VH-VL binders against q9uuj3r425to622. Designs and how they scored, part 4

Target 1, 198 residues: q9uuj3r425to622
Amino acid sequence: SSLTEDNLIVSLVPKILAYLLDAYSYERDEEVLSCVWTTEVPLKDAFDLKSVLRKTDNVESVLNACVEKYTLSSITCSLRLCLLEFPDSLIRSSFYDYFKAIYTTYTDFEDLDHRLYSIKKCLLHLHSTPLHILEEIIRHLSAYAISIRMKDGQIRHLAKIISPCVLRPPDDLNIIPVEDTHPTLLVIDLINEFENLF

## First folded at step 1 (VH-VL)

Design b8 (framework fv_acimtamig)
Fold by ESMFold2-Fast, scan of step 1:
Structure b8 (fold): chain C 198 residues (1-198), chain A 122 residues (1-122), chain B 106 residues (1-106)
Amino acid sequence: as target 1 above (198 residues)
Amino acid sequence: QVQLVQSGAEVKKPGESLKVSCKASGYTFTSYYMHWVRQAPGQGLEWMGIINPSGGSTSYAQKFQGRVTMTRDTSTSTVYMELSSLRSEDTAVYYCARAGYDSSGYLHFDYWGQGTLVTVSS
Amino acid sequence: SYVLTQPSSVSVAPGQTATISCGGHNIGSKSVHWYQQRPGQSPVLVIYQDSKRPSGIPERFSGSNSGNTATLTISGTQAMDEADYYCQAWDSSTYVFGGGTKLTVL
């Protein structure tokens, strides 16, 4: 069959997430499991895997065939690279300054309701495909974090790694300034408050 | 194996234009940004600009804005850098370099072409 | 415009530890990358994201970044490490390189 880049991303993301969820149950090394999303990997391996996955009709079959060459961290890195190459972040770049204002104004724990309201308002205005992918990824990460009992610092690190996939600046470089913490803070709220947002 | 192969050395006169090519292989061409960096003899590295090979979008360093143009051809996995209104100060080795992804999402220069020496004189 | 400041030269004897600094305002809040350029050759990435080594780079190379100074450290320095070293960071909408440090071994 003939797939467009958009059709491939729509089918690829859920299949990779399903594979990872199954694979977690077979990973016996707790340290490896706790760092699946944050471990540095040879980027060549992740890009090679991404290229292969983008050309296949059977993602799970390819991943199973490649278990000897590719680690779980290479798979998560490949997924993040696919999302970074999406024409826009999952929450489109037009919301970048919107969330910068929110996370500058509502910084305390007491402000959570205001942040959640603002996030929900944004989610109502997302197109169905980015919203679906965002929901699936955050559901996965939220469940993963709970299952391994992540502490706040670990969730922050995970959120920092994921944030370029979720919210990038409105320019073609798509590089989040190191001064800007709001994409990371947004992802923390998405993970911690998944049940209240989706 | 990632390879970036650049076009050969050029000699130009002031006022002319230069066009350097960089052919990528060993990875998915549209998956990485490509940078252009130059180095004048005995001087340091100077960033010129970046191109997204997927969409063709570009961003140039302020110093080169109006003189530089970056393009790509996805059918040949090649990026191009054209610099117009050449001056003797443009004598340099010109490098293409692939943008590497790291865990914070910031891009570094992970693979470099061999460089193209451009001499602008007389 | 953001400026990264490096010493112009550092000299060490073989087997000594070389330390190359990269100064910048609040550079500790930025990711710093380091490149090695041997005479007549293209730059080679030796450290990325402050402290991480690409595959193939010897364990002798390490990096740190805090406050206003990022540092490249080369332990047990060898003759083959003689090169120019450049730090690099992203600032706003541009990529900034330090002026480069010539490492002389001997």
Scores: ipSAE 0.007, ipTM 0.510, lowest interface PAE 11.5, mean pLDDT 84

Design b9 (framework fv_acimtamig)
Fold by ESMFold2-Fast, scan of step 1:
Structure b9 (fold): chain C 198 residues (1-198), chain A 122 residues (1-122), chain B 106 residues (1-106)
Amino acid sequence: as target 1 above (198 residues)
Amino acid sequence: QVQLVQSGAEVKKPGESLKVSCKASGYTFTTYWMHWVRQAPGQGLEWMGIINPSGGSTSYAQKFQGRVTMTRDTSTSTVYMELSSLRSEDTAVYYCARGPEYTSFGDYFDYWGQGTLVTVSS
Amino acid sequence: SYVLTQPSSVSVAPGQTATISCGGHNIGSKSVHWYQQRPGQSPVLVIYDDSDRPSGIPERFSGSNSGNTATLTISGTQAMDEADYYCQVWDSSTVVFGGGTKLTVL
């Protein structure tokens, strides 16, 4: 909601993600590359990224300096932490029970069309800024998964890590209950079916 | 009408632990960073660390790493700062200070608590 | 470790302009914030992001930041402006404060 008011994040997110996608082609350590989005880094790295970006008109130069001082995972983790700190998830918490019902009812491969229809319907009801950020994040993760030939188990792990940024329950703690798997399943569908959803 | 109200003054002995509270009101507690800053008598301001009231994530200044713990309780809109293994050099006024809204890319403190005087002496 | 240098004290006559400097290597590439602290009181943000004023801060407070020096300027200085003034930046993993400047209005 406050994302609608933050034009700086709207303009910077696509540039940061494009930079990361290009940088992946230069990373030779397959273990490092496979963990770029799942590696834990200190919270202070999110603050460092915010602080540095406020003073630049050359995003690429700043990001190059960041990877010299930190790793690629510092950029991805900072972005993930920033999304976790928003008051609501990119798909607002009012859709939490909606997707819980969808993912308990339409669980088979032949139910994919019903899930995609439900997702498309939800996307039409998102405000422009959260929708734009969601689209850019999922486009990136879809391209990333394809570029490193990610297997189903790796996609599930990535989706589990990203899911709190995408869909959280409506409460003060913003914590997904361990018994709830639908946020992870939603992110898997978003990544795998990006071309059919956006 | 933003207010940060801190717990009262404390007197501690070396080796004890300190726990200061800061109750926020007048805004959405989970959408702003919260920092802790201290000031020894007659000295300048010294940053201790930051907490995200939404997720509870923390980051501490290197000088306090291993001795400081920051927590929050969203049901009461309260942040806490606990400092262990107290020394006489820890005598100071401890402030909670609100950082900007999480999306702002800012790194300043717009509202401060009234301060909590902690005296550490034998 | 990044260091911000302020003069320990500045004196000015009532109605005149006071200037308080904050020196730091390449500080012009950072956002500088300024706080006013009166004896026994909490700090008050008077300038943020080099030159912006919070609501409620008089227009006589202004700021600038370029090269290796940031400056807080108080025009038409009044007795109520007597206080300690601190500059602040974020550098890498920490918040850095200047040592503080005591402003005296004589």
Scores: ipSAE 0.005, ipTM 0.520, lowest interface PAE 12.2, mean pLDDT 84

Design c1 (framework fv_iratumumab)
Fold by ESMFold2-Fast, scan of step 1:
Structure c1 (fold): chain C 198 residues (1-198), chain A 122 residues (1-122), chain B 107 residues (1-107)
Amino acid sequence: as target 1 above (198 residues)
Amino acid sequence: QVQLQQWGAGLLKPSETLSLTCAVYGGSFSGYYWSWIRQPPGKGLEWIGDINHRGSTNYNPSLKSRVTISVDTSKNQFSLKLNSVTAADTAVYYCARGYYDFWSGYEAFDIWGQGSLVTVSS
Amino acid sequence: DIQMTQSPTSLSASVGDRVTITCRASQGISSWLTWYQQKPEKAPKSLIYAASSLQSGVPSRFSGSGSGTDFTLTISSLQPEDFATYYCQQYNSYPLTFGQGTRLEIK
């Protein structure tokens, strides 16, 4: 219709997350369910679905109509692509070095309170729209992880996949260097400590 | 391109009310904070206050008792009124757009009006 | 209110010099600082936001650094058009506050 990019993300992300929560109830294959966020899909399928979702006035109708053509992993991949195509990450790139310092200084489990304080301070400085989207995504992932009883290694893998959507560096490529682990560590804390942060 | 144009009375006597208007051309009024900033001759910059398209205002506490900022969204304009002026209010007054994008929040004043010299003298 | 203090208040330099201007906040402001350049009888121009991010169209000889309370603006090789007054501004909290300015003059 006539939605702007800001209006689109405000309406699209919550509808996709709501659809996924409902779909989890009907997915009987536990292996599929445990990998909906981490399974690789053909990029063309994810791009095609993303394009259709961005053009539609009714996200739920499109997702329901395409259930035989698109997997849940195609839907999650399309959502991640939408977030990656935005000019900046949900926690803006100006926080990249802020969190690099935090996760260099407060590395142990006993340092959790210091990391949570730093995260809370960052969240106070986020604009309401990216904060709301971040909160909804992390709420979803936290509930999902609990419901399927994810172990630490699975949460780490999920966090690594999601981290470019949450926190990217301010360079021209906006690609997280492989030596930088702090975006992944931040997402792990966001998922594990959701009730203490939002 | 987005442009800000200012107008209003520039010569005042003590105790009068200063009134300035800023019009936004070539861009959306919504999604930004619109500020008034002043600069006395030979001195630095002082932030007066800001307003968004919904009419929500923030004021510098040093001026809050005398200042009112208002918005007319139908005309893409916002205005400054400063009551009970004194010689200390003599300054160049600027309107400015506070850059506030979805991702970065408030980062800078990226577009400025041409400035209006206001002189308060008896 | 957060007070912003710049040093020096004025500085004389020659074309080609490396110039450093500092700004100190009375409270922690993280990286929420913008640097402006102002030439006589003109409105200020933003140079750097978020302490270290260069504004589009600003020459790469300008750079910013710092976090918390101490911030620096550096011009690596001064050009004739760089003689101006420079201001820092915090946007961590209301009211928005500016430093008193640093006037960069020809030696």
Scores: ipSAE 0.000, ipTM 0.435, lowest interface PAE 15.7, mean pLDDT 83

Design c10 (framework fv_iratumumab)
Fold by ESMFold2-Fast, scan of step 1:
Structure c10 (fold): chain C 198 residues (1-198), chain A 121 residues (1-121), chain B 107 residues (1-107)
Amino acid sequence: as target 1 above (198 residues)
Amino acid sequence: QVQLQQWGAGLLKPSETLSLTCAVYGGSFSGYYWSWIRQPPGKGLEWIGDIYHTGSTNYNPSLKSRVTISVDTSKNQFSLKLNSVTAADTAVYYCARGIDYTSEPLYFDYWGQGSLVTVSS
Amino acid sequence: DIQMTQSPTSLSASVGDRVTITCRASQGISNYLTWYQQKPEKAPKSLIYAASSLQSGVPSRFSGSGSGTDFTLTISSLQPEDFATYYCQQYNTYPWTFGQGTRLEIK
């Protein structure tokens, strides 16, 4: 089903994000904590967890069991897989070339206000469900980045990992070309300027 | 070429407020974190705080109750105020540029000339 | 706060020597480490960033290595202009912190 009509994802995403916020408080390894979104995990574990989460009547119970069997990185990977399996990204692929033009034209940091205006204009044209999910994810990542005092390089790496969930091209494969940096740059702006955008 | 020029008070009495200003020439002011760093005579470097062109600040916890950093984007300037100074605040104070928000490292690539501030009765 | 400790605190060497300075972080900082050179009465100059990347304009005799908690600055063939104080700095976690410095002196 399309992301705009999937009521399950609307309830699932906030529950997973809430669990992660609680889980961050008991992770004592600072290097592990800084990499929970960027660490590679066995794809089978993330896929299996995703399948269980979609069928469960108690998301919190499943996620609590993850402490025994899976890492926090498996949970974040499972969430990303949920978003990647939808036919379209959170910001519709029809905006791909729109943002490519914006990040080609307004490349200087003095152009931040122009980029933010363009982003706000896009957000007004998103359907309520993908907008809600985008807002919740970016709120979470913005707060996470602040709490662990992420540097610009770390934010860029996080943004690159998240970018396929946020903005993919309209091509059949929906794979971001290596030479296209605008999805990553968009996510950086979303994270850094959350309070000014939502 | 990017150049940082600083000025401000040199001699202070205990309890007074330290005020320094740094102006940026030859490059973009926006998109960078602008820092203040100090060095007591014969000692190492201590980071005081930084500010983004939007006015967002980060302060060293050891100084945050006494320090304020502000920006004037119309003049490409940022300023340091440190209140209730003591002899322990005697140092050379430097302004410096951090790296932009899209860059991987955050290191100080351009520095002001330094300002010696002496606190004595 | 992350504490940065340099070793040695001072080092005497001759022109042409290979010199090594180490820096240890009290917690993991990945590769978010910069090395600076400071000459008397001057502002510090960045030499190496991201633990091993040479700053533009810095001679190739300078090199950096390490990750996590242990880092090394090496000067492969010491020149007269290299006598200075060297500082490491972490930029992984606020507040940014510097090592206490290593003073490189003429033997």
Scores: ipSAE 0.000, ipTM 0.433, lowest interface PAE 17.7, mean pLDDT 83

Design c2 (framework fv_iratumumab)
Fold by ESMFold2-Fast, scan of step 1:
Structure c2 (fold): chain C 198 residues (1-198), chain A 121 residues (1-121), chain B 107 residues (1-107)
Amino acid sequence: as target 1 above (198 residues)
Amino acid sequence: QVQLQQWGAGLLKPSETLSLTCAVYGGSFSGYYWSWIRQPPGKGLEWIGDIYHSGSTNYNPSLKSRVTISVDTSKNQFSLKLNSVTAADTAVYYCARDEGYYDFWSGLDYWGQGSLVTVSS
Amino acid sequence: DIQMTQSPTSLSASVGDRVTITCRASQGISSWLTWYQQKPEKAPKSLIYAASSLQSGVPSRFSGSGSGTDFTLTISSLQPEDFATYYCQQYDSYPYTFGQGTRLEIK
């Protein structure tokens, strides 16, 4: 069938994430495994997933080519770049100020219930495609963090790296200001509280 | 205005156990990691470990076999025990507020006054 | 463990001078670096967190920059109260590690 680029990404992203999770069980270099999502990858070693998808509608062929040719870090980098190229983040930029207010008001662990309620309300207002992709990514990152026994500092670093994919500001720059920590805090809550949110 | 007050400073002999306690005032104890750092005379800073209010700990691998950090949430206190001390453990010991579960950007932002521990035979 | 190396280990400067202190991590730490000021017989004081964010109550003459492995602390116009030892610290991964310190002394 002639699937659109968006439909191919919806099909391919969960398959890539499932491959990565399986691959973690076979990666014997613990340093490589601990840095799969956070290692800087030269742009020449990353691939443009959208460009690949424009050339073929066979998601299994794309997946096989990617996993046979690229390292785990190249695959995660390419996935992040693909999500950054979307016109909007997985959680619409219209929620940016909403979460900024939440994370400035409800700042400690005892406020977790208020933040979770706010996150759940947001999730109910997401379209099915970005919600599905978000759920699969956070499911993956939660499982990954548990499998390698990530400490909180490692989780926050992971969350900082993934945060632009999840929640970006509505301005034309589409860049999270250094002073805005709420996208990272949101991702930490999503990872740590996955079971309570999805 | 968060304030940390520590006590338990003193003179120890080699092989004894170092024990220090830090109490937190003026802010939330829950939701934060609480750290111990030390500084030998005339030298730099060394991170010992941290503890979350639930009791979950992270230790510097170089000290892990000798160090225990514990919490008393009813008193908003956390404590350091370092066993089998030697002269190399002579240092000023500091407690500090570490990252919160949701406030990891501040680094070690509030510090106790420090406790001099001298280990000599 | 991540090694943090500061340069210089000491420097002498005059009031009004622009001072720069550098810190290098042995591996990438993103922006997870804090700068501290320590005066003799006192606990360290947090100056800059997340590599470039100024701590509340810290004068604007202090600034931080850098990401990844190379970081800089700058004091744009040195004041008498700024003579102290400065430390960088990474909080990207456990164990947290500090630089060896830079002593800033009166010229």
Scores: ipSAE 0.000, ipTM 0.453, lowest interface PAE 16.9, mean pLDDT 83

Design c3 (framework fv_iratumumab)
Fold by ESMFold2-Fast, scan of step 1:
Formats: sequence, C-alpha cells, structure tokens
Structure c3 (fold): chain C 198 residues (1-198), chain A 121 residues (1-121), chain B 107 residues (1-107)
Amino acid sequence: as target 1 above (198 residues)
Amino acid sequence: QVQLQQWGAGLLKPSETLSLTCAVYGGSFSDYYWSWIRQPPGKGLEWIGDIDHSGSTNYNPSLKSRVTISVDTSKNQFSLKLNSVTAADTAVYYCARHSRYYYGSGKFDYWGQGSLVTVSS
Amino acid sequence: DIQMTQSPTSLSASVGDRVTITCRASQGISSWLTWYQQKPEKAPKSLIYAASSLQSGVPSRFSGSGSGTDFTLTISSLQPEDFATYYCQQYNSYPLTFGQGTRLEIK
C-alpha cells in the first residue's frame, strides 16, 4: 500500500510516539535518553521488531515486552524502517530538487525567513496523511530535543538519522547521496522551527 | 560511482583457512552493511554474513562456527576468513553492499567481481 | 530461518513470450523481496526491489508483484538478452536467504 492509504501505519506511528514520550519519563540513564534516536542497533533486531509491530493488535503490549528484551533505540529504528518501506518519503520525492535549490541559495542564518516560507509552501501541497505523520514526528522530535537540551551538533546528528524518512531523491533506490546535505538541513529547520511551520 | 574490488586465495587444500578481502571505492562506507555471498559451481546463492563499520556482524547459522568477517574502516575494506575448508566450500565468493536501516533499502545493490575458490588436494 | 522456494526451477521460452516466475516464502516477509538476474560468469544484477519497484536502468517489460508469502516476477515480452538465471531474496529478517533459482532457457 501507499503511505496515504496505509491505515496500519497511520495508527501505528502515533501509538509508538506516545509510548516513547511515556518511556522518556522513566529512563534514568541520561546517556541512554540522549541517544534513543541515534544509537546503532543490530539490523536483525530492528527487522524482527518491525515485523511484530505490523502484525499485532496491541502495539503497547508488544512495546512493553520489547523494552525488557531490546532497547528504546530498537523501537525508534523500527519506526524509521516502517517509513522507509514505503516507495516515497513523507515529503514526496518530487520536492527533492526544490529543496536542493533552496538550501543551496539560502544558506545563512539571515536567510531563515526565506527557507521557512519555502517549507510552508511545500507543506500546503502535501496530502493529509503524509502531512499528519510528518507533523506528529517533528512535534515529537522538537519536544524531545528541547526536553534534553540538545546542542546544535546533536540536532544535526538526529536530523541526519531522520532525513531519509522525510525527504528522499526520486530514483529507484531512494537513497540520499552522501554529497547531498539538504535533507538533513531541512529536518534541522523542521525541528528548530516547529512552532512557526505547523 | 561505487565499486567493489576483491582479492585473496584461489587454490586451497582441505583443512586450510580461506581468506578474501574486499575494498570499497566511492560512496559512503559507514552507512551500509557489507556482505559475503557464495555460489558453488552450477548451484544457487548462499549468504555467508555481513558486517558494518563498527564491526557488528551477522552470520549464517550453517557457517557460524567456521566464519569470521572483519572490517578495516581506515581503508574501507572488509575481509572473510573461513576455517577448516573442504571440497564443499568450492565456490565463487562475492562481496556485496546492503543498505543500513536509515538509508532506505535492504537489497544487494553493488557486487564485487567474484573470486573463484577451489578446494582440492 | 525463512526458506524461499522458486517455481519452476527451469523453463524454456521463445522471444516475445510472456514469462512468469514465482517465489514463495515460508513465513510472511511483507514486501521485503528483491529479484535478481544472473548471466554466466557474472555477479547478480538487481531487477526489482521491495517486491514491485523497478530498478533504474531495467527495462519496463520486467515487473514484480505480491506481498506476504507469494511473489511473482513477470517479463511481458521476452528478449534475447533475458535468457539468464533469476533469484528472489528476502531481506525481512536474518539470515538473509535466496531462492534456489529459476533458469530461463531458449526453446
């Protein structure tokens, strides 16, 4: 199914994000908490958890069991894998070159208003389901970053990890070329400027 | 453009250790998993194992007791060692790239040229 | 371990024919399946990924379909360069596994 019509992903994403928000309150290890989205996990664990989450009638029960056996990082990785499984990114690949031009032209801090205007224009053209999922994910990450007082370098690393879910190129692999930084820069702006964009 | 080049032992005697190395040119090394896959003459493909830049490995259970995959991130190289070889290990061995979770696809998109390994007395 | 079974193991066809190759997984793999083409003495080449997405540079006569456990590769009008061995491969879980292959030969 496409992302727009996948009812399972539409219901799964908010439940996972709600579970993570609750879990953050109980995590006592500050280093673990700061790396929930960026810690590497074995590929097998992420694939296995993704498969179980897509088949379950009770997402919360599965996530509670998984935290005892796996880590919160396995849950975030599985969420990313669910989004990457779809042929197109949350901001459809037809906007890839649009944002490449914007982040090539408006690179300085004083250009922020121009970048935000361009982002808002894009958001007006997204279908309701991808827009809703994007909004919920960015809201979550923005609140998380504020909560743990992320510095610029940490936000950049988080944005790099999330960027393939948000904006991929319009080719068969949908893999972001190493030389292209604009998807990461877009996610930084989305996180930092959430209140001004949504 | 991404290119995988492999080299190592071609002729082995039973009980010896098979050693192959694959070098990666172009692209990102740290965003991918690096696999070894073999194909006995006239037969199908068998996945051996993979490794990422941090040295984290996954092995095919059928080979796990004999196989070691290692990585040298400073050279963008990874290597296969297979202990106690027998005639059943005669195959063309390929190195291949498999994308990591945050880079969008889980398939073998680039392959080395292949190395024929023959095990005979 | 997920076992991948291809059918048929070999088939003979003529240029212009519609060819269908099937692949069955022993358990659900969603859409996490790639189809490969392999010519003699060469490494495999990716044709279709995520069960139905056409690889760049691959002719439009190749198509894939299916989800869960049952998958199909179709060549709508066979060309001389298409005679090769075809493999399916799952990447839903470890260990990564391939089908046994389907050899496509001239009639």
Scores: ipSAE 0.000, ipTM 0.473, lowest interface PAE 13.1, mean pLDDT 83

Design c4 (framework fv_iratumumab)
Fold by ESMFold2-Fast, scan of step 1:
Structure c4 (fold): chain C 198 residues (1-198), chain A 122 residues (1-122), chain B 107 residues (1-107)
Amino acid sequence: as target 1 above (198 residues)
Amino acid sequence: QVQLQQWGAGLLKPSETLSLTCAVYGGSFSGYYWSWIRQPPGKGLEWIGEINHRGSTNYNPSLKSRVTISVDTSKNQFSLKLNSVTAADTAVYYCARGLEDSSGYYWYFDLWGQGSLVTVSS
Amino acid sequence: DIQMTQSPTSLSASVGDRVTITCRASQGISSWLTWYQQKPEKAPKSLIYAASSLQSGVPSRFSGSGSGTDFTLTISSLQPEDFATYYCQQYNSYPLTFGQGTRLEIK
C-alpha cells in the first residue's frame, strides 16, 4: 500500500542487494564481512548516502563510487533507513498483535510448525510489492548468514537490527517497545526457514 | 545443576591422534553450542571449535585441517579428535557450554568441564 | 583474527585495594566481551559478559566497562580469594579469541 506509492525505493532495494551480493565476493577482510549489517556507522554518512541514492537514476554507478567514500556497512545502514522512512513496515503493523500472540503461545523449538503455518498465512495476505521486497531482503540475509557461517547469537543480533524494517507496532511513534521480542523472533524464523516460507 | 564431565587420552606420542569426550548431565543438550578450548602449560586460552546438537560445527582456522568435533545426541556427548599431534599440542583441554547473552548477540562460556591434561612427548 | 591485548600482564596488589585491568581489541567488537577468572589448576569462571553485565553469583565488587576497542575490569575492594589470572574474550566474530591474561598477585 504505502510502499507501492514510492516507486523509486521499490526499484532501489533489489539493486542495492545485488550490489552487496557481488561486493561480498571481493571483501577479503573476514571481520569486516561478518559485520556488514551490524556495524554501527556515523549516521551522517548513511543519511548522505540515502539522499544520493534516492535522487540517482543510476544506482550501480553511485554504489561503485562508494567503494572510496563509504563502507559496505554505510550502504546497509542507508538501506535500512530507507525502509524505516516508509509509513508502515514490510509486514504491515496490523499484524503486530497477531505475531505477538503467536510468539507468546508457540515459544519452543517443537512449536516451529505452528509458527511457520502462521507466517505462511500472513504472507498470503501481504500486497505483492511489500511481499516481493521482504522476500528479496530475507533471501539475501539467509544466503549471507549461510555463506559466513553465522552463529545463532549473530543471527539473533542481525534479526534485531532488521526487525524494525520488517514489523513495527501501529502506535504513534511506530517504535518497537523494548519488552516486545516477537519482531526479532519473527525475523530469525524468516532467515532460518526461508526455503520453507517463500 | 548441569554438569560437564570429560575424559580421554593423557599421554600421546608425536603423530598420534588426540581423542577426548565430554558428557552433559542434568540438562538439555539442544539449544547450545558446545566448545573445546585448550591451555598450554603457563600460557593463555585458545578456542578450538564448537558443535551444536544438529552436528553443525565451527573450527578455529589455525586448527581446522587437523580437528574434528562430533556429537552423539542419544548420549548427550560431544568429542574432540585432533590429528597429527606435536609437542605444541601439550595442554589442558576443556569442554564448555556456549550461551547467548541477554542482548542476543554471540556466545560466551558459562559452564566448563574439569579439564583434561594431554601431554605429547617422544 | 581479532587480537585481544591485556595490560598489565602482571599486577601486585594488597587486600582492600582498588584494581583495574584493561583489555584492548585490534578492531571494534561493540560490547561483545566476557571477563573470566582462573585460579591455579581450575577451569575459568565467567565474571562479566556483554562488557558490563555481572554474572549470577559473582560478588558486586567486580564491574566491567567499555565499548568498541577499550575495556576495563574493576575490583573495587580486593579480597584474598580474588588473587587469580583474569582473561578477556571477544565473541563478536570467529574465531573466538582471548587476551593473554593478567596475573593478579599478592604484594
Scores: ipSAE 0.000, ipTM 0.432, lowest interface PAE 19.3, mean pLDDT 83

Design c5 (framework fv_iratumumab)
Fold by ESMFold2-Fast, scan of step 1:
Structure c5 (fold): chain C 198 residues (1-198), chain A 120 residues (1-120), chain B 107 residues (1-107)
Amino acid sequence: as target 1 above (198 residues)
Amino acid sequence: QVQLQQWGAGLLKPSETLSLTCAVYGGSFSTYYWSWIRQPPGKGLEWIGDISHSGYTNYNPSLKSRVTISVDTSKNQFSLKLNSVTAADTAVYYCARVTYGDYEGWFDPWGQGSLVTVSS
Amino acid sequence: DIQMTQSPTSLSASVGDRVTITCRASQGISSWLTWYQQKPEKAPKSLIYAASSLQSGVPSRFSGSGSGTDFTLTISSLQPEDFATYYCQQYNSYPLTFGQGTRLEIK
């Protein structure tokens, strides 16, 4: 399947994000809250939850039941796994080398406007469904980062975890090479500059 | 090229408040974080905190209860106040620019440093 | 919070020597480490960022390597102006932390 053809992912992603926003208000442990997206979980739990969420007619009911069985980190991992199962990333792989060039050329803080222009130009060429899902995810992560006062190192770690969902290379297993940092740098800019981009 | 100049160095007695100011010349102020770092005599470097042009602050947890960093965007200045000083606060204090984005957390350029001595 | 430990704390060397100093993080910091040079009574100067990227204007005899927890700064052919104290610093997470320093002295 593809993001443009999957009506379920269009509805599933916003519902999961809404559930997480509500859940953040009840989490008392600030360290746990700051690591919701980055904490490793048993992959079986994340795969099982992903399978249930994709088959259900009532996402909210399943997510409410999750408080008894799964952690918030299992839910975020399940969401990432759903996006990784699509054959292409939210920003299609044909833009991989485009952003590699951008993040090689415009590396200084004075170059932020050039990077934002390049990102905005890319966003205008995305199909409506992946653009909508990207916007929802980045809106959520931007608001989350602000609400818990994330430091740049934490935002960078978050961006690294999210980056394969946002931008993957076109060849091989769609795995980002360790030496390629531009997908992470792109996600940092998306999170930090959400209002200027969407 | 960006230059940082700081002032407010001097002698303090225990329990007094340390106050230092750093002025930024020759570059963009609004797109960076601005940091304070200190170095006790003969010892290593300790990060105190940083501030954005909008006033968003990050503090070292070991100092958070005593430290306040503030910004004056009209003057391109930022300031450090450290309350209830003791002899352990004797150090050279540096202001510095923090790099942006993925490289935020390393410091360049630095101010000239201000020696603060706390003695009875 | 991440503890940074440098080794050795002091090193004596001669002009022309290859010098290596190391830095260990108590937790994984990926490549998010900077090396600084500090001369007496002066502010530190950044030499290398992202573990291996040379700062503009820094001589090519300086190089950095490593990732995760173990990092190395190398000076391939020591010059008189290189005698100084060197510090590593992680920027993976707050609070930002520095190593205790390695003092490089003339032999």
Scores: ipSAE 0.000, ipTM 0.424, lowest interface PAE 18.5, mean pLDDT 83

